# Ledger of designs, part 7: VHH binders against PH domain leucine-rich repeat-containing protein phosphatase 2 (PHLPP2)

Target 1, 249 residues: PH domain leucine-rich repeat-containing protein phosphatase 2 (PHLPP2), of Homo sapiens (Human) (q6zvd8r785to1033)
Amino acid sequence: SHGLAEMAGQRNKLCVSALAMDSFAEGVGAVYGMFDGDRNEELPRLLQCTMADVLLEEVQQSTNDTVFMANTFLVSHRKLGMAGQKLGSSALLCYIRPDTADPASSFSLTVANVGTCQAVLCRGGKPVPLSKVFSLEQDPEEAQRVKDQKAIITEDNKVNGVTCCTRMLGCTYLYPWILPKPHISSTPLTIQDELLILGNKALWEHLSYTEAVNAVRHVQDPLAAAKKLCTLAQSYGCQDNVGAMVVYL

## First folded at step 18 (VHH)

Design i04 (from f04 with D111E)
Fold by ESMFold2, last read:
Structure i04 (fold): chain B 249 residues (1-249), chain A 123 residues (1-123)
Amino acid sequence: as target 1 above (249 residues)
Amino acid sequence: EVQLVESGGGLVKPGGSLRLSCAASGFTFSSYDAAWFRQAPGKEREFVSAIRSGGSETYADSVKGRFTISRDNAKNSLYLQMNSLRAEDTAVYYCAADEYELYDTFAESYEYWGQGTLVTVSS
């Protein structure tokens, strides 16, 4: 089960979208995603409509989670076509499936992301980050890569004045400075794994991972949990689009 | 530290031949997929040829029949034999490699890149 909350805040558009399929691929898997276009609503909606179908095709081509998740991002990136030339989107995708080594008794969770949407797992009451923040400010290796490739970094610390993110789907005119190849992590799920939180940049700018887990850990209704996260971010001053999804495991 | 270093570029007349090399270090080259891409001034980087760790080869239509990719895993080296060169082959040629078997014609599939070697085809 899951709950999703998305709030426009003080903005005229909602440029965050989400994907949730509690029953995916043969009815035993699940897919959850979040997309943030910053100031564009077009790319998040395209990804919301297409990425699950791309993943469905890619899982049939490989049993390696890194391979089929990476290819899902690369294919989705290319399917954006001209819409993705100058526009970009953060993308976060979580896939839960029976563990190939012991499918009857365990599940695995694979998380892939570009950009600044993040996934946090509550394991034994503590946050476990499962994604990577791809920004010039927060990722020294990515910042070094972009500098080594002679990117134009404006005074406001953005690649070509467009984005502080070093990876996203789209923005193909900024290749190879902005890359679509995702960070991917996999973990087997156990009884200690209570819930999964997906959130966009605005959520995590206002809540620490620990605060988010503590706020929702004992909330019984996942929709109420997701709304609580967004409301907390707004109470801390968030005026941007904010989105949160809480998945109970 | 992973490194890919291209060599063998230069000036050549149309119809001529050139052999590019890429020396790999800092990883187990034999387990990686590898590829050549090229970028002409003012143009986007484009796929030239790829070779899987298992030896399967892929070529762009524009170079098929003229270029041959090969690898020598004992020497951690990737090669591109370029024959029947044309003016439109003028570009900086890049060596690329990746640990995973992703789509081999996508530049975005490859994690590691060399700094490039210039090939100029002119009269």
Scores: ipSAE 0.674, ipTM 0.864, lowest interface PAE 1.3, mean pLDDT 91
Fold by OpenDDE, last read:
Structure i04 (fold): chain B 249 residues (1-249), chain A 123 residues (1-123)
Amino acid sequence: as target 1 above (249 residues)
Amino acid sequence: EVQLVESGGGLVKPGGSLRLSCAASGFTFSSYDAAWFRQAPGKEREFVSAIRSGGSETYADSVKGRFTISRDNAKNSLYLQMNSLRAEDTAVYYCAADEYELYDTFAESYEYWGQGTLVTVSS
């Protein structure tokens, strides 16, 4: 089960979207996602509608978690380019499926992300971050990469004045500075795993992983949990779009 | 530090042959997917050929039958034998590599790139 909350804050539009499919790939798994377009609302909504279909195709072509997940992002990115999409979005996908490799585990979780959306697993009451933030500020390696490739970094710390992200979906015209290849984490799920939190940049800028986990561990309703996270972020001064999804495991 | 260095580019007449080399350091080619891409002036970078870690080869339609990709594990190098060269083959040729078996025709699939070597086919 899952709960989703999205709040526009002080903005007049919502540039965060999410997908949740408790039944995926003929019922053999579940997929959850979050997309953040920062200032654009178009691309997140598009990804909400299209990303799962791409994933479904890719999981049929490869059994390797890294391969099918990476390809999902690559293909999605290319489709955006082909469609002439010039906007960019952070993207996070969480895929839960039966674990065929480890008989001790019933399910496995694969998490992939570009941009600034993050997933945090609550394991034994402790947060386990499963994502990488691909921003000039948070990733010195990526910052160096784009510098080495002679990207123009503006004073406001944006690649070619477009985005602070070094990896995202969209902005295909900014190749090779902005790449679609995601960070991927895969882990067997155990009895110690309680819930999964998906959040956008605004959420994690205001809540620590520990605080987020502690806030929702004892909430029975995942929707209430998601709302609580967003409300908490707002209470700490979050004025931007904030999105949270809580998946009970 | 991972590094790819291309060599072997130059001026050649139409119908001629050229062999490009790519020397890798910091990783082992035999464990990676590798590819050649090229970029002509005013054009986008395009796929030329790839070789998987498992040894399977792929070629762009425009170079099939003329180009051959190969690797030498002992030298940790990638090669592109180019025969029957055409004016349209004029481009900067890039070597690329990636650890995972992703879409081999996608430039975005490859994490590591060389600086390129210029191939000019002219009468």
Scores: ipSAE 0.737, ipTM 0.870, lowest interface PAE 0.7, mean pLDDT 95
Fold by OpenDDE, last read:
Order: sequence, then structure tokens, then C-alpha cells
Structure i04 (fold): chain B 249 residues (1-249), chain A 123 residues (1-123)
Amino acid sequence: as target 1 above (249 residues)
Amino acid sequence: EVQLVESGGGLVKPGGSLRLSCAASGFTFSSYDAAWFRQAPGKEREFVSAIRSGGSETYADSVKGRFTISRDNAKNSLYLQMNSLRAEDTAVYYCAADEYELYDTFAESYEYWGQGTLVTVSS
């Protein structure tokens, strides 16, 4: 089960969207996602409508979680380009599937992300980050990569003045500086795993992973949990679009 | 630091041959997928050929039978042997590499790119 909350804050539009399918791939798995277009409301909605279908196709083509997930992002990115999208979006995708490789676990969780959306697993009451944010400011290796590829970095640490994130869906004209290559992590799910939190940039700018987990780990209703996270972020001064999804495991 | 440097481009007559080279530094080609792409004037960058880390080769239909991709592990280099060159082969040729085995025909599958080498086929 899952709960989703999205709040526009002081903005006049919502540029965060989410994907939630408690039943995926003929009911044997589940897929959850969050997309943040920052100031673009169209792109995240497009991803909301397309990425699950792409994932379904890619899972049929490869059993390797890294491969099918990466391809999912790649294909989605390409589709955006073909559709003429000029802007970029953060994208987070969480795929829960039966684990055939580890007899100790019934299910596995694969998490992939570009941009600033992140997933945090609550394991034994502790947060386990499953995402990575690739940005010029936070990742010197990425900064060097784009510099080596002759990218123009503006004073405000943006690639060509467009984005500070070096991994995104969209911005296809900024390839190969901006890559659709996601960070991917996979973990078997255990009895110690309580819930999964998906959040956008605004959420994680205002809440630590620990705070988020502590806020929701005892909440019985996932929707209430998601709302609580967003409300908490707002109480800390979040004025931007904030999105949270809580998945009970 | 990862770097790809193409060489071997130049002017050639139709029916002629060229061999392009791509020297890699900062990584080993043998553990990466590698590819050649080309971009003609006024056209989009297009797939030419790829070689997987496992050694499998792929070619665009337009170059099949004429071009051969190869890798020299000792020299950490990628090559493109181009035979029976045509005017339509005129383009800037780029080498690319990526660690993941993704769609080899998609430019977006490749993280690292060279600066390109110009191949001009003209009578």
C-alpha cells in the first residue's frame, strides 16, 4: 500500500507528479515513481504516463536489474527528446519484484534516479538512502566529466546556464553533458524493511532522512504519512512544490 | 580522467579507404561498450558501429559490409576500418564509450565522447 501527497506551496502550479502501481507486471511486482520538473508541469506528467510502460517493456527484455532500469531511463529520455521537450525533469523509479536470486528474500527493490528526487528505505527503524544526486556542486567527478567534454559552466554552476544537475531526463540538446544515466541501487527486502519514502528536492531540502523516517514509521495510514511529511516540510519553511510518497512494505 | 581522442580522418576519394582510431585514457576499452557515431553537415548524429565489452559487433545498415569496428586492448584503442567509402559517408566521426551494456545504437547510451575527426569523401 502507498500514500501520496503533493503540495504546491506558494507556487501557482504543481510541477511534481508521481507514479504508483501496487500491482505491476501482471501483479507480481510494484512500481513507484516521482518526477519533478521544477518549473515545468508538463514534463513530469508525461513521465508519469510513460515510464511504467517503458519499464514493463524493458523488464521483458532483460533480467538484469541495472540494465532494464537504465534502459528504462534511456528510452524515456529519448522519447522526451522525440516529443520535442526542451526542459529536464528529475525522475525517481522504484521497482519491487520477486527475488529469484536470493532465497532469503522474497522480494527485491531496485531504485533508480536522476535529478533530485530520492528514495529512502526504512530498515530496522533507520534510514537507508537508495539514491544519489549528481550535480556540479555535489559531485566533483561529474563536474570534471562535463568540463572535459567542453561544457560551458556558468557562474551559478549550471551547465550552459540551464541546470546544475548532470543527470536528468530531458534536456536532450545538452547531451552528453546531461545524461539520462541513473544512479541504480538494488537490495533484497527483508523483514526489517518497514517502508519506502519517495520525495522530491523540496522534501529532502527540509527534512533529513532520519527525520522523515521518524515522522512516519509509526503512522498507520500511508496517506497520512505522506501528508505528514509534506506538512512537516512546510512547517520548516518549504514554499516550493513538495511531494512525498510512502510505501508500506 | 576519461578521455577519447579520435584520429585518422581526412580527405579520400570515393571507393577509397580510411582507418579511424580512437585512443582511450582513464579507462580500458575492453571493459566498456564502445561505438562510432557520425554527424554529417546539417544532419543528426547517427549510429555507425558498436562493439560490446563482450566482443559482439553491431553495424548500421548503411555501413554493413564496408566498415569494421575493432579494438586493440594492448593499445587501449578503438578502430573503424572504412572501405568502399561513399560521398554520403562524409561526416565528423565520433567515438563513444560507456560502462553499461545498454542500447548500443542510441547515442544516449554513451557517457564518454571524443571530439570527433572529419572524414570527407569527395571526387
Scores: ipSAE 0.712, ipTM 0.859, lowest interface PAE 0.7, mean pLDDT 94
Fold by ESMFold2, fold request of step 21:
Structure i04 (fold): chain B 249 residues (1-249), chain A 123 residues (1-123)
Amino acid sequence: as target 1 above (249 residues)
Amino acid sequence: EVQLVESGGGLVKPGGSLRLSCAASGFTFSSYDAAWFRQAPGKEREFVSAIRSGGSETYADSVKGRFTISRDNAKNSLYLQMNSLRAEDTAVYYCAADEYELYDTFAESYEYWGQGTLVTVSS
């Protein structure tokens, strides 16, 4: 089960969207995603509508989670076409499926992301981040890569004055400075794994991982849990679009 | 530290031949997929040819029959033999590599890239 909350805050547009399928691929798996277009609502909506279908096709081509998740991002990136030339979106995708090593009794979780949406797993009451924040501020290796490729990092800390994100789906005119190839993390799930939190940049700018886990661990209704996270972020001063999804494992 | 270094570029007459090399270091080259891409001034980066770690080869239609990709895993090197060169082949040529068996014609599949070597085909 899952719960999703998305709040526009003080902005006129909601540029964050989410994907949730508790029953995916003939009911054996689950897919959860979050997309943040920053100032555009178009790309998050396109990804929300298309990425699950792309993943369904890619899982038929490979049994390697890294391969089919990476290809899902690469194909989704290319399917944006002209809409993704100048616009971009953070993308986070979580896929839960029966573990190939022990499919009768265990599941695996694979998380893939570009941009600044993050997934955090609650394992034994402790937060386990499963995504990478692809920003100039938070990823020195990405910042160095962009500089080595001769991009200009402007005074406002943006790649060629456009974005602080070093990876996203779309923004194809800034290739190869802005890349669509995701970070991928895979882990088997056990009984110690309580829940999964997906959130956009605004959520995690206002809540620590520990604070988010503690706020929702004992909330029985996942929709109420997701709303609590967004309300906490707003109470701490968030005025931007904020989105949270809580998935109970 | 992963490095890919191209060499062998230069000026050649139409109909001529040229052999590009790419020296790989900092990773187990034999387990990686590798490829050549090219980029003419003002144009997008274009797929030329790829070779899987297992040896399977792919070529762009525009170069098929004229270009041959090969690899020497003992020397950690990738090669591109270019024959029957045309003015349209003028570009900076890049070698690329990736650990996973992703779509081999997508530039975005490859994590590591060289700095490029210029090939000019002109009378």
Scores: ipSAE 0.711, ipTM 0.878, lowest interface PAE 1.1, mean pLDDT 92
Fold by OpenDDE, look of step 18:
Structure i04 (fold): chain B 249 residues (1-249), chain A 123 residues (1-123)
Amino acid sequence: as target 1 above (249 residues)
Amino acid sequence: EVQLVESGGGLVKPGGSLRLSCAASGFTFSSYDAAWFRQAPGKEREFVSAIRSGGSETYADSVKGRFTISRDNAKNSLYLQMNSLRAEDTAVYYCAADEYELYDTFAESYEYWGQGTLVTVSS
């Protein structure tokens, strides 16, 4: 089960969208996603409508978690380009499926992300980050990569003045500086895994992973949990679009 | 630091041959998928050839039968033998690599790129 909350804050538009399929791939798995277009409302909605279908196709082509997830992002990225979308979006996908590799686990969780959306697993009451944000400020390797590729970096530390994130969906005109290659993590799910939190940039700018987990661990309704996270972020001064999804495991 | 460095480009007459090299550093090239792309002036970067870590090769239709991709694991290098070169083969040739078996014809599949080497085919 899952709960989703999205709040526009002081903004006029909601540029965050989410995907939630408690039943995926003929009921064998589940898919959850969050997309943040920052100032763009259209792109995250497009991803909301397309990425699950792409994932479904890719999981049929490969059993390798890294491969099918990476391909999902790649194909989605190309679809955006073909559709003439020039703007970029953060994208987070969480795929839960039966674990065929580890007999000790019933299910596995694969998380992939570009941009600033992040997933946090609550394991034994502790947060386990499953995402990575690739940015010029936070990742020296990425900074070097784009420099080596002769990117134009503006004074505000943005690639061509567009984004500080070096991994995104869209921004096709900024290739190869901006890559659609996600960070991917896979973990068997255990009895100690309680819930999964998906959040956009605004959420995680205002809540620590620990605070988020502690806020929702004892909430019985995942929707209430998600709302609580967003409300909490707002109470801390979040004025931007804030999105949270809580998946009970 | 991961680095790919292309070499071997130059001026060649139509019908001539060139051998491009790509030297990889900072990673074990043998475990990576590798590819050659090229970009002509005013055109988009296009797929030329790829070689999987497992050794399977793919070629663009435009170069099939003329170009051969190969790798030397001991030298951590990728090569492109180009025969029967044509004017339309004029481009900057890029070496690319990625750890994962993704769509080999997609430039976006490759995380690492060289700076390119210019191949000019002219009479």
Scores: ipSAE 0.659, ipTM 0.843, lowest interface PAE 0.8, mean pLDDT 94

Design i04 (from f04 with D111E)
Fold by ESMFold2, last read:
Structure i04 (fold): chain B 249 residues (1-249), chain A 123 residues (1-123)
Amino acid sequence: as target 1 above (249 residues)
Amino acid sequence: EVQLVESGGGLVKPGGSLRLSCAASGFTFSSYDAAWFRQAPGKEREFVSAIRSGGSETYADSVKGRFTISRDNAKNSLYLQMNSLRAEDTAVYYCAADEYELYDTFAESYEYWGQGTLVTVSS
């Protein structure tokens, strides 16, 4: 089960969207996603509407989670077409399926992301980050890659003056400086795994991973948990679009 | 440090041949898919040819029958034999590699890239 909260804050547009399917691919798996277009609502809506169908096709082409998750991002990126030429979106996708090592009794979780939406697993009461923050400030290897590829990094620390984010879906006019190829991590799920939190940049700018886990781990209603995360971020001064999803495992 | 270094570019007349090489270092090349892409001035980067770690080859329609991709895993090297060259083949040629079997014609599939070698086909 899951709960989703998205709040516009002080903005008149909601540029965050989410995808949640507790029963995916004939009930054998689940998929959860979050998309943040920053100032555009178009790309998050396109991804929300299309990305699960892309994943469904890609899981038929490969049994390797890294392969089908990466291909899902690459195909989704290309399907944006002209809409993704100058607009971009952070994308985070979490896929839960029966574990190939023990399919009768256990599940695995694979998380893929570009941009700044993040997934955090609560394992034994502690946060386990499963995604990567793709920004010039927080990822030195990405910053070095962008410099090596001769991008202009402006005085406000942005790639060609456009974004501090080094990976996203769309923004194809900035290829190869801005890439759609995701970071991917997989982990088998055990009884110690209590819940999964998905959040956009605004959420994680205002809550630490530990704080978010502690705030929700004993909340029984996942919708109430997701709302609590967003209202906490707002109480700490967040005025931007903020989104949170809490998935019970 | 992961590195891909292309060589073998140059000036050649139409109908001529060139052989490009790409030396890989800093990773286990034999387990990687590899490809050649090219970019002409004012155009987007374009797929030329790919070879899987298992040896399967893919070619763009525009080069099929004229170009041959190959690899030598013992030497950590990728090659492109280019025959019957045309003016339209003028471009900077890039070597690319990736650990996973992603869509081989997508430039975005490849994690590692060389800096390119210029091929000019003119009279």
Scores: ipSAE 0.709, ipTM 0.880, lowest interface PAE 1.2, mean pLDDT 92
Fold by ESMFold2, fold request of step 21:
Structure i04 (fold): chain B 249 residues (1-249), chain A 123 residues (1-123)
Amino acid sequence: as target 1 above (249 residues)
Amino acid sequence: EVQLVESGGGLVKPGGSLRLSCAASGFTFSSYDAAWFRQAPGKEREFVSAIRSGGSETYADSVKGRFTISRDNAKNSLYLQMNSLRAEDTAVYYCAADEYELYDTFAESYEYWGQGTLVTVSS
């Protein structure tokens, strides 16, 4: 089960969207996603409506978690077409499925992301981050890649004055500086794995991983848990779009 | 440190031949997919040819029958034999590699890239 909360804050648009399917692909697995377009609502809505279908096709082509998740992002990026030429979106996708070695006895979780949305697993009461923050500030290797490829880094620390993100879906006019190839992490799930938190940049700018896990560990209703996370971020001064999803495992 | 270093570019007349090489280091080249892309000034980076770790080859329609990709895993090297060169083949040619079997014609599939070698086809 899952709960989702999205709050516009003091913005006039909600440019965060989410995808949640507790039963996916003949009931074999589950899919959860979060998309953040920063100032555009168009791309998050397109990805919300299309990425699960892309994933369904890609899992038929490969049993390798990294392959089908990466191809899902690359195909979804290309499917944006003209809508993704000047607009971009952070994308985070979580796929839970039976283990290939013993599908009757356990599940695995695979997380893929571009941009600044993050997934955090609560394992034995402790946060385990499963995503990478693709920004000039937080990823020196990505910053170096962009500089080596002769992008202009403006004084406000943005690629060509457009974005601080080094990877996202869309923004194809900024290729090869902005890339759609995701970071991918996979882990088997055990009884110690209590819940999964998805959140956009605004959530994690205002809550530590430990604060987020502690805030929701003992909340029984996942919708109440997700709302609590967004409300805490707002109480700490968040005025931007904030989104949180809590998935009980 | 992962490195891909192209060599063999230069000036050649139309109808001529040229062989490009790419030396790979810092990873197990034999387990990687590899490819050549090219970029003319003011144009988008364009797929030329790819070779899977298992040896399967793919070619862009514009180069089929004229270009041949190959690899030598013992030397950690990728090659592109270019025959019957035309003016429209003028570009910077890039070597690319990736650990996974992603879509081989997508430039976005490849994690590692060389700095490029210039091929000029002119009379």
Scores: ipSAE 0.670, ipTM 0.860, lowest interface PAE 1.3, mean pLDDT 91
Fold by ESMFold2, last read:
Structure i04 (fold): chain B 249 residues (1-249), chain A 123 residues (1-123)
Amino acid sequence: as target 1 above (249 residues)
Amino acid sequence: EVQLVESGGGLVKPGGSLRLSCAASGFTFSSYDAAWFRQAPGKEREFVSAIRSGGSETYADSVKGRFTISRDNAKNSLYLQMNSLRAEDTAVYYCAADEYELYDTFAESYEYWGQGTLVTVSS
């Protein structure tokens, strides 16, 4: 089960979207995603509508989670076509499936992301981040990569004055400075794994991982949990689009 | 420190040949897929050829029959033998590598890139 909340804040557009399929691939797995276009609504809506279908096809081509998740991002990036030439989107995708290679036949969780949307797992009451923040500020290795590739880092900490993100789907005109290749992590799920939180940049700028986990850990209704996260961020001063999804495991 | 370093570029007449080399260091080259891409002035980077860690080769239609990719895992090296060169082959040639078996013709599949070596085909 899951709950999703998205709030425009002080903006006139909602440029955050989400994808949730509790029953995916003929009922075998589950898919959850979040997309943030910053100031554009177009790319998040395209990704929301298409990315699960791309994943469905890629999972049939490989048994390696890293391969089919990475290829899902690369194919989705190319499918944006002209819409993704000058516009970009953060993308976060979480895939839960039975791990039949595991002796206990438990589930596995694979998380892939570009940009600044983040997934945080509550394991034994403690937050476990499962994604990477692809920004100039928070990733020195990515910042060095874009400098080595002769990008200009403007004083407002943006690649060629355009974005603080070093990886996104779209923005093809900024290739190879801005890349669509995702960070991917996988973990087997255990009885200690209580819930998964997906959030955009605005959520995590206002809530620590620990605070987010504590706020929702004992909330029974996942929709109420997701709304609580967003309203809490707004009470702390968030004026941007904010989105949160809470998935109960 | 991961590095890919291309060499062997230069000026050649139409119909001539060149052999490009790429020396890899800082990772287990034998486990990686590798490829050559090229970029002509004012044009987008384009796929030339790829070779999987298992040895399977892929070629762009424009170079099939003229170019041959190969690898020497003992020397951590990738090669491109270019024969029957044409003016339209003029470009900076890049060596690329990636740990995973992603779509080999996509430039975005490759994590590591060299700085490039210029090939000029001119009379």
Scores: ipSAE 0.703, ipTM 0.877, lowest interface PAE 1.2, mean pLDDT 92
Fold by ESMFold2, look of step 18:
Structure i04 (fold): chain B 249 residues (1-249), chain A 123 residues (1-123)
Amino acid sequence: as target 1 above (249 residues)
Amino acid sequence: EVQLVESGGGLVKPGGSLRLSCAASGFTFSSYDAAWFRQAPGKEREFVSAIRSGGSETYADSVKGRFTISRDNAKNSLYLQMNSLRAEDTAVYYCAADEYELYDTFAESYEYWGQGTLVTVSS
């Protein structure tokens, strides 16, 4: 089961969208995603509507988690077409499926992302981050790549004055400085794995991973858990769009 | 340190030929897919040709029949034989490589890139 909360804060647009399918691929798996367009609502909505179908096709072409998740992001990026020329979106996608190496009822979790939405797994009461933050500030190797490719890093720490993110879906006019190829992480799930938290940049700017896990691990209703995360962020001063999804495992 | 280094570019008249080379180092080239892309001034980077680690070749329609991709895994090298060159072939040519079987015509599939070699086709 899952719960989703999205709050506009002090903005007149909601530029965060989420995808949740507890029953995916003939009911044997699950898909969860979060998309953040910063100040555009168009790309997150388009990704919300299309990305599960792309994943469904790609899992039929390969059993390799890295291959089908990377191809899902690359195909979704290209499907944005002209809408993705000057607009971009963070994208986070979580796929839970039966573990191929163990034919019993064991499951695996694969997480892929570009941008600044993050997934955190609660394992034995402790946070396990499963995504990478693709920003100039938090990823020095990405910052170096962008500099080596002759991008202008403006004084406000943005690629060509446009974005702090080094990877996104869309923003194709900034290729090759802004890339759609995701970070991908896979882990088998065990009884120690209690829940998964997806959140956009605004959530994680206001809550530590430990704080988020502690706030929700004993909340019985996943919708209440997701709302608690967003209201905590707002109580700490968040005025931006904030989104949280809590998935019980 | 991963490195892809192109060579063999230059100035040639229409109808002429060039052979581009790409030397790979810092990774196991033989297990990687490899490709050539090009970028003309004011245009987007476009696919030219790819060769899978298993040897399967793909060509853009605009170069099919004129260009031949090949690889020598013992020398960690990728090649592009370009015949019957035209003015519209003028571009910086880049070699690229990736470990995974992603879509071979997408520039975004490839993790490693060279710095490019200029090919100019003019009268």
Scores: ipSAE 0.659, ipTM 0.850, lowest interface PAE 1.3, mean pLDDT 91
Fold by OpenDDE, fold request of step 21:
Structure i04 (fold): chain B 249 residues (1-249), chain A 123 residues (1-123)
Amino acid sequence: as target 1 above (249 residues)
Amino acid sequence: EVQLVESGGGLVKPGGSLRLSCAASGFTFSSYDAAWFRQAPGKEREFVSAIRSGGSETYADSVKGRFTISRDNAKNSLYLQMNSLRAEDTAVYYCAADEYELYDTFAESYEYWGQGTLVTVSS
């Protein structure tokens, strides 16, 4: 089960969207996602509507979780380019499926992300971050990569004045500076795994992983949990679009 | 540190042959997917050829039958044998590599890139 909350804050529009399918791939798995277009409304919504289909196709092509997840992002990115879309979005996908690699585990979790959306697993009451933030400020390695590629970094710390993210879906015209290849992590799920939190940049800017986990681990209703996270972020001064999804495991 | 360094580019006449090399450091080519891309003046970077870690090869239609991709594990190098060169083959040629078996024709599939080597085919 899952709960989702999205709040526009002091903004006039909502540029965060989410994907939640408690039943995926003929009911043998589940997929959850979050997309953040920063100031773009269109692309997050588009990804909400399209990425699950791409994932479904890719999981049929490969049993390797790294491969089918990466390809999902690559194909989605290419489709945006072919469609002439110049917008960019952070993207996070969490795929839960039966674990075929570890007989001791019932299910496995694969998490992939570009941009600034993050997933955090609550394991034994402790947060386990499963994502990487691909921003010039938070990823020195990526910052160096784009510099080595002779990118123009503007005074406001944006690649060619467009985005602070070095990995995202979209902005295909900013190749090779902006890449769609996601960070991918996979883990077997155990009895110690309580819940999964998906959040956008704004959420994690205001809540630590520990605080987020502590805030929701004893909440019975995942929707209430998600709302609590967003409300908590706002109480700490979050004025931007904030999105949170809580998946009970 | 991972590094790819291309060499072997130069000026050749139409119908001529050239062999490009790509030396890898910081990783083992035999465990990676590798590819050649090229970028002609005023054009976008395009796929030329790829070789999977398992040894399977793919080629762009424009170079099929003329170009051959290969690896030398002992030298940790990637090669592109180019025969029957044409004026339209003029470009900067890049080698690329990635650990995972992703779509080989996509430039975005490859994490590591060389600096490129210029191939000019002219009379």
Scores: ipSAE 0.622, ipTM 0.824, lowest interface PAE 0.8, mean pLDDT 94

